# Ledger of designs, part 25: VHH binders against Uncharacterized protein F13C5.5

Target 1, 168 residues: Uncharacterized protein F13C5.5, of Caenorhabditis elegans (o76565)
Amino acid sequence: EICPMDKHAICNTGHLSCTCSVSQEDEAPVPEISCNALIARDLETGNFPVVSVEFDLNNSAEALEEFPEDAFRDKISSSLRVDEEDVIVLRTSCVGTDDTLTIQFVILKKDTNSSALPFAIEDLIDAESIATRMKAMGHLSQIANLDVDTIEYTEELVDLEFEPSNLE
Below, E stands for the ipSAE of ESMFold2; O stands for the ipSAE of ESMFold2 at other seeds; V2 stands for 0.75 times the mean of E and O plus 0.25 times the DockQ between their complexes.

## First folded at step 18 (VHH; framework vhh_5c3l_4)

Design w_7N (from t_REW with S103N; at its last look DockQ between E and O 0.86; V2 from the best seeds 0.74)
Fold by ESMFold2 at other seeds, look of step 18:
Structure w_7N (fold): chain B 168 residues (1-168), chain A 121 residues (1-121)
Amino acid sequence: as target 1 above (168 residues)
Amino acid sequence: QVQLQESGGGLVQPGGSLRLSCAASGFTFSDYWMSWVRQAPGKGLEVVSDISSRGGKTTYADSVKGRFTISRDNAKNTLYLQMNSLKPEDTAVYYCAKYGYDNLREWFDSRGPGTQVTVSS
């Protein structure tokens, strides 16, 4: 109920903009492609390796209206000493209970051509290595002023709950 | 292939100043976060200061905040450390270091041979 998923969420803004979450059908959706178009998912399972960050919203002082993506990407990139524009958010979702927000992301390798879509696994920094480093450096308490519950490597992308009619 | 070369170290009295430089070549300097790291006699390595690839973000160890300033000139492929109000505790070999990017198993993938800074009365 405190999840900021009452509209289409557009991630990454600029060249790689995509719809990374949809909580309900919108009769006038923003005309953006799905984040699924950014990555070469497994043809049979839909799997793709990502870093998954879960936030505990139960102890948030105020209800979120929108996910603070710029602050998130800023914190991730500065903590890992990589460029913010290489951090690509693929999902924002209220997975599980309504007091949990899940963010799934990948990071481009430095020499990846950002217009060579869709990205394959070899175009990205190894997601398990990212998750391991984040856990080791103490990214367990807060990112973007939100309380972090878990940071994990996974190959299971959160499903988009609903896609607007102008998605592929 | 990556080359980092520090200069500007030396002997100074307490309260003095030095400016360290690091000339970089063999990679696209403007793509990477850079660092100054030091090793005092008998001590381990300490990250002194980091600077983002474009220079917009900096961090400092608590022991040097307000006294040291990191900067970079991406047109000249050069990293700098301005050190003011030097103390005997700042005596160390100072290294210019490059953060890794595509492989996150190690923080730094390259460093220079270092330059000695000695602060003594």
Scores: ipSAE 0.688, ipTM 0.872, lowest interface PAE 0.9, mean pLDDT 84
Fold by ESMFold2, look of step 18:
Structure w_7N (fold): chain B 168 residues (1-168), chain A 121 residues (1-121)
Amino acid sequence: as target 1 above (168 residues)
Amino acid sequence: QVQLQESGGGLVQPGGSLRLSCAASGFTFSDYWMSWVRQAPGKGLEVVSDISSRGGKTTYADSVKGRFTISRDNAKNTLYLQMNSLKPEDTAVYYCAKYGYDNLREWFDSRGPGTQVTVSS
């Protein structure tokens, strides 16, 4: 078991800190609000456009205790020539797999006021353009010493299903 | 609205040095990664060097590593390229370029008119 999660993961720093992975059933209250609170999701479907990166953990660094988020954000921002603080992680998940880690993120545009939560789609760099750019780059086969399996634009977020709710 | 103006080019002997400047206006300079790109006669554009919005990260083309240094002064809205140990192969028009931040379908959303650098005996 290589997935770097003993409990839920808390993502981002500062005022955007949020729970981005499934909490344990007996953890109440969750230490941080859900990353769902950062974005204006479709109220019926829960959909929101994101970039989804799947890592193949079979040949990656052994037995990680947690996802190396700072290294991930640093690599994404430097590769795309954006600021690291504008890269917002919404999901970190290994649920249902032993060998795959999924990271879903968005990037803020400049002139977005982060105090105007939740972010709407127009506050964010077009996720499809991010995914397309990343797939075209030959040096993103590894990020933070993890082997990249896929990079996709998607509107379907990994579930954060857990009771009690992380929306508090 | 975005304006980028290069200066500091000229004729220099091999082994010499030049310092290029780029004055920026019409946007918040400190929010964006910036680049020096060049175009040699009969050639396409080459990214020479990039610098992060705060100046903490830099990259260089292999052909200029150890000889060129990119820097920026965000208080003066100015990008710099210090060019040492110049070679005839460095002869090109040098452009100051701004990375885009609205969508990433294109790398640069703006560039200046360029400044000529000629390295000749």
Scores: ipSAE 0.711, ipTM 0.877, lowest interface PAE 0.8, mean pLDDT 85
ESMFold2 (binder alone), look of step 18: mean pLDDT 87; pTM 0.885

## First folded at step 19 (VHH; framework vhh_5c3l_4)

Design x_10D (from w_6E with E106D; at its last look DockQ between E and O 0.90; V2 from the best seeds 0.74)
Fold by ESMFold2, look of step 19:
Structure x_10D (fold): chain B 168 residues (1-168), chain A 121 residues (1-121)
Amino acid sequence: as target 1 above (168 residues)
Amino acid sequence: QVQLQESGGGLVQPGGSLRLSCAASGFTFSDYWMSWVRQAPGKGLEVVSDISSRGGKTTYADSVKGRFTISRDNAKNTLYLQMNSLKPEDTAVYYCAKYGYESLRDWFDSRGPGTQVTVSS
């Protein structure tokens, strides 16, 4: 019932955005709300455990106009033997660096109620185990035709440039 | 309560065929990637083939490509392995295995008791 989360991407400086709305009729524009509502972040720090993938764009900048989220999720899910629908991209960030792209994601456990927001850490596959497995695999030097520089576990989510809220 | 039960093994001559089945219960079969793994005498486990939860993606070990076909019937909660052009080196216990989804520290969280396949004259 609340904001749909199936397909979204975030890039602070590009055409990408995290948007959601609840609308039954077109009487007024629906305000955007923050994708931060997806996860139960630490209220003091904004931290949440994620897998962070950093791409080096020096070789692939000509091909990148939008982040290929579907191809990313397809490669992640097939490599880890999970369903594509359970791979949730939380951050797509290129702010402050013109030759790198940072993607932060989590994976839902089975039997997680996808409408029971926000997701807690217990609803998600252990991010450190995901990062460890990905680093042990020798074939993830490219994902979605982008050169992978770093794969790591972190609790430091990339900050959103703008925190949208409902209009008054 | 996850239960996996293999069947269809046996003794077959080189060049012959067998079809293995794995009956699954105690979990939502259609939610998980599944695997056939095998263990030859005196050797470790080898992943033979994987199949995605809906059956649209498959992988095979190089030693079986073109000879073996993995499939699944989610309505019957059954995993299959069609093995053609069998060779003596295919002799092994074949296990049906379920990929884990709570933590990725181990690939598989469940395996059946296995079925013996022996390829010999």
Scores: ipSAE 0.673, ipTM 0.865, lowest interface PAE 0.9, mean pLDDT 78
Fold by ESMFold2 at other seeds, look of step 19:
Structure x_10D (fold): chain B 168 residues (1-168), chain A 121 residues (1-121)
Amino acid sequence: as target 1 above (168 residues)
Amino acid sequence: QVQLQESGGGLVQPGGSLRLSCAASGFTFSDYWMSWVRQAPGKGLEVVSDISSRGGKTTYADSVKGRFTISRDNAKNTLYLQMNSLKPEDTAVYYCAKYGYESLRDWFDSRGPGTQVTVSS
């Protein structure tokens, strides 16, 4: 089994490649760790409420070859006083920009069966409350050693250019 | 029905020690971060210490670091605060509090009635 689902709902764990110009622009991969199959998106719009964190990569001293997902989840969970296994990263994307990394995530409620896909909005902690709390905290200017540009509640998911599924 | 009940407060001389306990029921204790929060006379609430759901992560207010130790026993549904080298400024009502997990609009969704700690000569 490539994606051990017993602790996480995302089957594309492992390798991340930032598609920004920090590595190679013309070989930009699609995000591999988030799938549209994980969430019950709005049928007409594709919308789903998430927290969106944008990182400014301009001042990074090194190319970002792997997104530090474990460090991200650790910082988010400790800051918000939730368990890190409940933090689900849905999108990791630089598509459309050379200088930013966008991370979109949700947090499961405790009564959610993490294997019961797709997740509905009711299975998740209210994303607006998460974003509001994160913006009010004075120490989230850097997460996982990356400089945070914005933290926002949004219903607009980053589009995927390719949608591989590891669920089967 | 979440219930939190503190105990172990009392009168103590400066330099003394107390151990606070908080009995929890009505929820799955091991699923939640827990906190000790205090309110000194005429002051607002201060978060004294937090502990993660499984006990692996702890934080402390600067005013108590090195003197207080938070711990939990998930088999007994009990939160503890060991308070050493007590000072008069530690005088407060100490509350056991549960972090929320349905919405994060408020940090805590529950707290107990509190236990009085008085440090005086």
Scores: ipSAE 0.700, ipTM 0.875, lowest interface PAE 0.9, mean pLDDT 78
ESMFold2 (binder alone), look of step 19: mean pLDDT 87; pTM 0.885

Design x_59D (from w_59D with D102E; at its last fold request DockQ between E and O 0.86; V2 from the best seeds 0.74)
Fold by ESMFold2 at other seeds, look of step 19:
Structure x_59D (fold): chain B 168 residues (1-168), chain A 121 residues (1-121)
Amino acid sequence: as target 1 above (168 residues)
Amino acid sequence: QVQLQESGGGLVQPGGSLRLSCAASGFTFSDYWMSWVRQAPGKGLEVVSDISSRGGKTDYADSVKGRFTISRDNAKNTLYLQMNSLKPEDTAVYYCAKYGYESLREWFDSRGPGTQVTVSS
């Protein structure tokens, strides 16, 4: 397996810090709340509009011990001409495979109060416009030294396979 | 109401220098990436340079790299473009532009009326 995510991962910083990946049922309680807590998901489906980036890890020069989130955030924000602190990562997941890493994120609008959780869809830059822009850029075939396979708009969040015990 | 007003254009000899300014009002200037874009006669718009909201990151078109310097003064709500070693191909109307943050379907949500730069003997 070349997908190096540990049993769980923490994304973002400060008051936005949250658990963005939980890969095993037998996890000890994690200290951070689920990233689900940041967003006002559809009550019936759990859906929320995000940008989904898949990385092909087969060509990585070296096994990755953890997702290079800072480099990812830096590249996304500079490419889209937004501030890095407005990029919020919700998921970092190896989707049933060790060869593919999926990252799902949103971007805050500038006038959004980042302390007013959970964020509604209206608080965020339109995710479809983000994905469309990224696909048109052409120079995003690699982000943070990882090969990009797919960039898509979706409303289907990768499930946190097991709910962390501290999310009651 | 967002307002952008360019100034500092004019007629300059090849090899000369010029400094453009853009006064911004009606929005929180320090929250946004800003750009200088230009339109040469008979041509489309070209992004000349971009600068991040706090000024720590900049990008330049290849044709101006090493000759032009973008900067901003967030205390004065002003964007600048220092243009050195000017060439006739730099002749254009130069616009100050603000990047959008509501939707990314368009890069810019606001531009000023522009200032003419003419480089000629």
Scores: ipSAE 0.712, ipTM 0.876, lowest interface PAE 0.9, mean pLDDT 86
Fold by ESMFold2, look of step 19:
Structure x_59D (fold): chain B 168 residues (1-168), chain A 121 residues (1-121)
Amino acid sequence: as target 1 above (168 residues)
Amino acid sequence: QVQLQESGGGLVQPGGSLRLSCAASGFTFSDYWMSWVRQAPGKGLEVVSDISSRGGKTDYADSVKGRFTISRDNAKNTLYLQMNSLKPEDTAVYYCAKYGYESLREWFDSRGPGTQVTVSS
């Protein structure tokens, strides 16, 4: 398995820490809440506007055990001229594929109180503008030493296949 | 409302030094990346240097790297550009600019009126 993430991946920091991927079945509940709890998703569809980055892992020499989140957030923040703490990862997933990794994230606006959960769309930098800016920059073919395949705006969140939290 | 006011421009001989300042008000200065941009006569804007909100990261245009130093004092809400080894091609109006954080459709959401730097024998 080229992208194994044992049971679940925890993303973000501090009070925003949440389960952003569940990679293996676990008979016990995870101790963290779902990253779905950070955002006010559409009640009927579960949709929420995000930036989706797909990495091509075919050129990796060995399996990726942990996503290098700090390096990812550092590169995103410096490239977009935003603070690293405002970059919120909602999904880190390679379940259902052997050679790709999908990261879905949003960025908080400065007038957003990080303790005011769940975040509404208006609390976040417009995701389409983020994706457009990233695609235009030309130096994001590699992030965190991983090869970028696509960067796109989407409203379709990758599913969390296993229940990540009793509180979701 | 956001206000940015540059100062410290003037006439200087080649090889000389100059320090630009930008006083900021109307926003939380320490929350935003800031930039110095310049416009030479009859030319477009060029990003000279960027600095992160806390000052820990900086970038420079290749034409000024090693000669210019960007810095900020968040307690005084002030952005600086130290310019050493000045050349005639550095002649331009220098603007202090604030990066946007509402949308990334444009890089900058605010810019000051600028200060003229003239490097001439």
Scores: ipSAE 0.733, ipTM 0.886, lowest interface PAE 0.8, mean pLDDT 85
ESMFold2 (binder alone), look of step 19: mean pLDDT 86; pTM 0.878
ESMFold2, fold request of step 20: ipSAE 0.701, 0.684, 0.688; ipTM 0.881, 0.875, 0.872
ESMFold2 (binder alone), fold request of step 20: mean pLDDT 88, 88, 87; pTM 0.895, 0.895, 0.892
ESMFold2 at other seeds, fold request of step 20: ipSAE 0.710, 0.674, 0.667; ipTM 0.878, 0.872, 0.871

Design x_59D10D (from w_59D with D102E E106D; at its last look DockQ between E and O 0.87; V2 from the best seeds 0.73)
Fold by ESMFold2, look of step 19:
Structure x_59D10D (fold): chain B 168 residues (1-168), chain A 121 residues (1-121)
Amino acid sequence: as target 1 above (168 residues)
Amino acid sequence: QVQLQESGGGLVQPGGSLRLSCAASGFTFSDYWMSWVRQAPGKGLEVVSDISSRGGKTDYADSVKGRFTISRDNAKNTLYLQMNSLKPEDTAVYYCAKYGYESLRDWFDSRGPGTQVTVSS
């Protein structure tokens, strides 16, 4: 299995730990709170500004057993010259087929109290500035040994919550 | 207010060495990546080297790899650049710079007044 969506994914282990992907086969309560709990999403749409990175898995040289979050956070933080602890992953998801992996994240401002949840937009580094910087860098065609297809600013979070009707 | 003060520049012969220091105050030094940036006569700014907030990661311009070493002492709020095997093309004003954290539209939010390094026979 190449996509981590088929099983629970816990992101930000050790610091703001939360469920960033939900297993289709597990209808029991997830082991951690939802990453939705970290952010003050729009009440009607569920929208929140994030950076979205899509990986193309078609040419992967090795099978992806789980999302390599540590390597991802290391590359993002070193490239942007921020601390790894301030990079908060909200989603690790397959959208459509299992040949595309989508990662959505935010970065805390340095003076943000990391325990004062949920974070408002103003507690975070402007997501559009992050995406613009990443696109301009030119050396982010691979992150964590995965081929990057797109990097974009978006307000639309990929689905997290499991719905029983998806099983019919 | 953020203050950065470089020292250690001077005139040196090709092949020589210099050690630059930057004293930092007015912010939590250990929270930020830091950089040495230089400006040669008639040229734009060049990032020479970067170091992570805790010192565990470093990066160098190709022109200085193997000759320059960046380091920091977070207990003394001081950034260093050890410059060995100096060449005439290393002649520049060297600046200590602090990375910003409010927005990534600009890399640096502060730099010092600089210290002159001149490499000449």
Scores: ipSAE 0.673, ipTM 0.863, lowest interface PAE 1.0, mean pLDDT 84
Fold by ESMFold2 at other seeds, look of step 19:
Structure x_59D10D (fold): chain B 168 residues (1-168), chain A 121 residues (1-121)
Amino acid sequence: as target 1 above (168 residues)
Amino acid sequence: QVQLQESGGGLVQPGGSLRLSCAASGFTFSDYWMSWVRQAPGKGLEVVSDISSRGGKTDYADSVKGRFTISRDNAKNTLYLQMNSLKPEDTAVYYCAKYGYESLRDWFDSRGPGTQVTVSS
């Protein structure tokens, strides 16, 4: 199993720091809130529009111990001509696979108040346009030394493997 | 609303130099990547150079690397292009352009009216 998260993963920094992956092995409450708290998901489906990048880990140049988030954000932001701090990772997941890593992210618009959580769809750059742009680029077959298999627009977030209860 | 105004174009001999400026207003200049784009006679648009919002990253078309330098002054809301060792092939209208942050279906959401650069002897 090459999935880099046998435990929970924390994504992003500052006030946007959040849990983007939770493993079943961690039965204690995770120390950071879920990345679900950043976004106004559809109440019935849990859907939210994101860009989903799937990596094929079989051909990775090195054994992967942890997802290289900083390198990922740097490559995404420079390639798309946006600021690195506006790239928000919501999911890192190997759910149902041993050799595939899925990263789901959004990009914050500049006029969005980052303290006004949760973000609605209109607070974020149009995810379909991000995915379309990335697919058209000739230099995104690898990101952070990982082989990119697919880049897709989707509204279906990968479920966290273990999600803290949000019952009030 | 976004306003971009280029200046500094003109007629110059091959091997000469020009410095283009672009005055920006109507948006927070320091939040956006900016670009110089040119259109040579009978040709399509070519991205000449890009610069990140804070100025830490730059990129250049192969045809201008080593000869052109992009820079910005965020305190003055001004984008610059220093063009050295100019060649007749650099003859074009040069546009200052702003990258979009609403949708990435098009790279640029705004550009100025352009400034003519003519390299001829």
Scores: ipSAE 0.704, ipTM 0.876, lowest interface PAE 0.9, mean pLDDT 85
ESMFold2 (binder alone), look of step 19: mean pLDDT 87; pTM 0.884

Design x_6Q (from w_6E with E102Q; at its last look DockQ between E and O 0.94; V2 from the best seeds 0.75)
Fold by ESMFold2 at other seeds, look of step 19:
Structure x_6Q (fold): chain B 168 residues (1-168), chain A 121 residues (1-121)
Amino acid sequence: as target 1 above (168 residues)
Amino acid sequence: QVQLQESGGGLVQPGGSLRLSCAASGFTFSDYWMSWVRQAPGKGLEVVSDISSRGGKTTYADSVKGRFTISRDNAKNTLYLQMNSLKPEDTAVYYCAKYGYQSLREWFDSRGPGTQVTVSS
């Protein structure tokens, strides 16, 4: 089952790898830094503009054990006509439910040096424009064989429920 | 800055073939998805075909699928459209267009002046 998550989740494996979900049931130290470290969040609120996709898992192909991130990245990049490596997932979250999965992501601009962390808002494609484009596309009612419930622009990142200090 | 220049248009009979080229300069060609877009007389713009930055993914409008082939040569900074089995409804100005990467408010941030394709007996 994708939800609930029994273990922490690592996103962007191989390129900007980071912890995008932390599970209370995983007592082992998380091996990667928090995805918070990739972005220059507002110092007071922790806010950062992202695209938030909520999946309704009630009728989805629930045989999957983990979020199919590569398929998600492939669909997003091809639909928006951007490169896969520029799609960066910051959150995968089931917080508060077994039937809803929330994915939050950003897309790097082409002139962004991917080694120059943390990324500021101006290093990324405007998240509101991404969300607006995706909502207008009829073929994004399903991504990676999961039913899409909502696509929204937001500045509120889903909280990491468990935050090990050695990785923050 | 960005320069896109189409060539290879002309007059052809139904069933004939043409190959369009687009020379690109002023940007890193291999970083961007590219498109052929056409405008038929009295009609709006239609995306004919797209190709990914490295060439591994392509899309086609239903009206041209199986007849047209998009390709690119990143070493020569050139985009191509091979058009076979041409029909009168393919008559249009064909534009080479570059997808934007700063904002997605617009699909394309640049296009060339176009090349006329006329399919007529």
Scores: ipSAE 0.697, ipTM 0.873, lowest interface PAE 1.0, mean pLDDT 86
Fold by ESMFold2, look of step 19:
Structure x_6Q (fold): chain B 168 residues (1-168), chain A 121 residues (1-121)
Amino acid sequence: as target 1 above (168 residues)
Amino acid sequence: QVQLQESGGGLVQPGGSLRLSCAASGFTFSDYWMSWVRQAPGKGLEVVSDISSRGGKTTYADSVKGRFTISRDNAKNTLYLQMNSLKPEDTAVYYCAKYGYQSLREWFDSRGPGTQVTVSS
């Protein structure tokens, strides 16, 4: 019952994050900030280096109403010894699956102006180093009460549910 | 340049107390998680305690939990470790360490020269 609609992923204004949402064909309002505008993606492919966490929902949580982004960010920041405010969730996706939730995130470097969008790769902690550290830790089999299936570095960013403008 | 300077070590009898301080300069102290780590003679480094950048989260090694308290004063750029009920097993050089934020390939990007703590009769 997680993300009951295809293409769940919407940036929240002021938090620089994405969450699953329900959308309707009647054009219900969505947040004004798009995760696509947060990052300087590859113009041809849409690729951007991220850490991708895949959760197996079959055995971890049957009735998750919304992704617990605050709990996720809290666990990531405390485990990696970074500030929670620097953990940016770019994608929350259930698209094309009934038992899997995919979360893709990056972490700002401390010298990055969080208001100067879009972020380039150089503004972010190297995603491969984050994924490597997380894989080496023995206590990340569960994050935010969800069972972790995989943690990996990737440049393949999942699609957003909508393409709302972050400007105008 | 990042500078960390520990003080407050010394010789103390079992059951006694010490308070370690670490003066920090050359970086924005309030932006970083900080740590006390220790190295007993002939042993590897052990993380004793961590504290979040604003002080709201702390962790402790099981061997010191309930006896040691980490704290920080961001206005004075100083990290502290209050050590109570000291045991001979706490004998070590104690280092103040700063977590990295440019890359996470290593936990710490800086540490001080350390201060000796010796617990013996």
Scores: ipSAE 0.662, ipTM 0.865, lowest interface PAE 1.0, mean pLDDT 78
ESMFold2 (binder alone), look of step 19: mean pLDDT 87; pTM 0.888

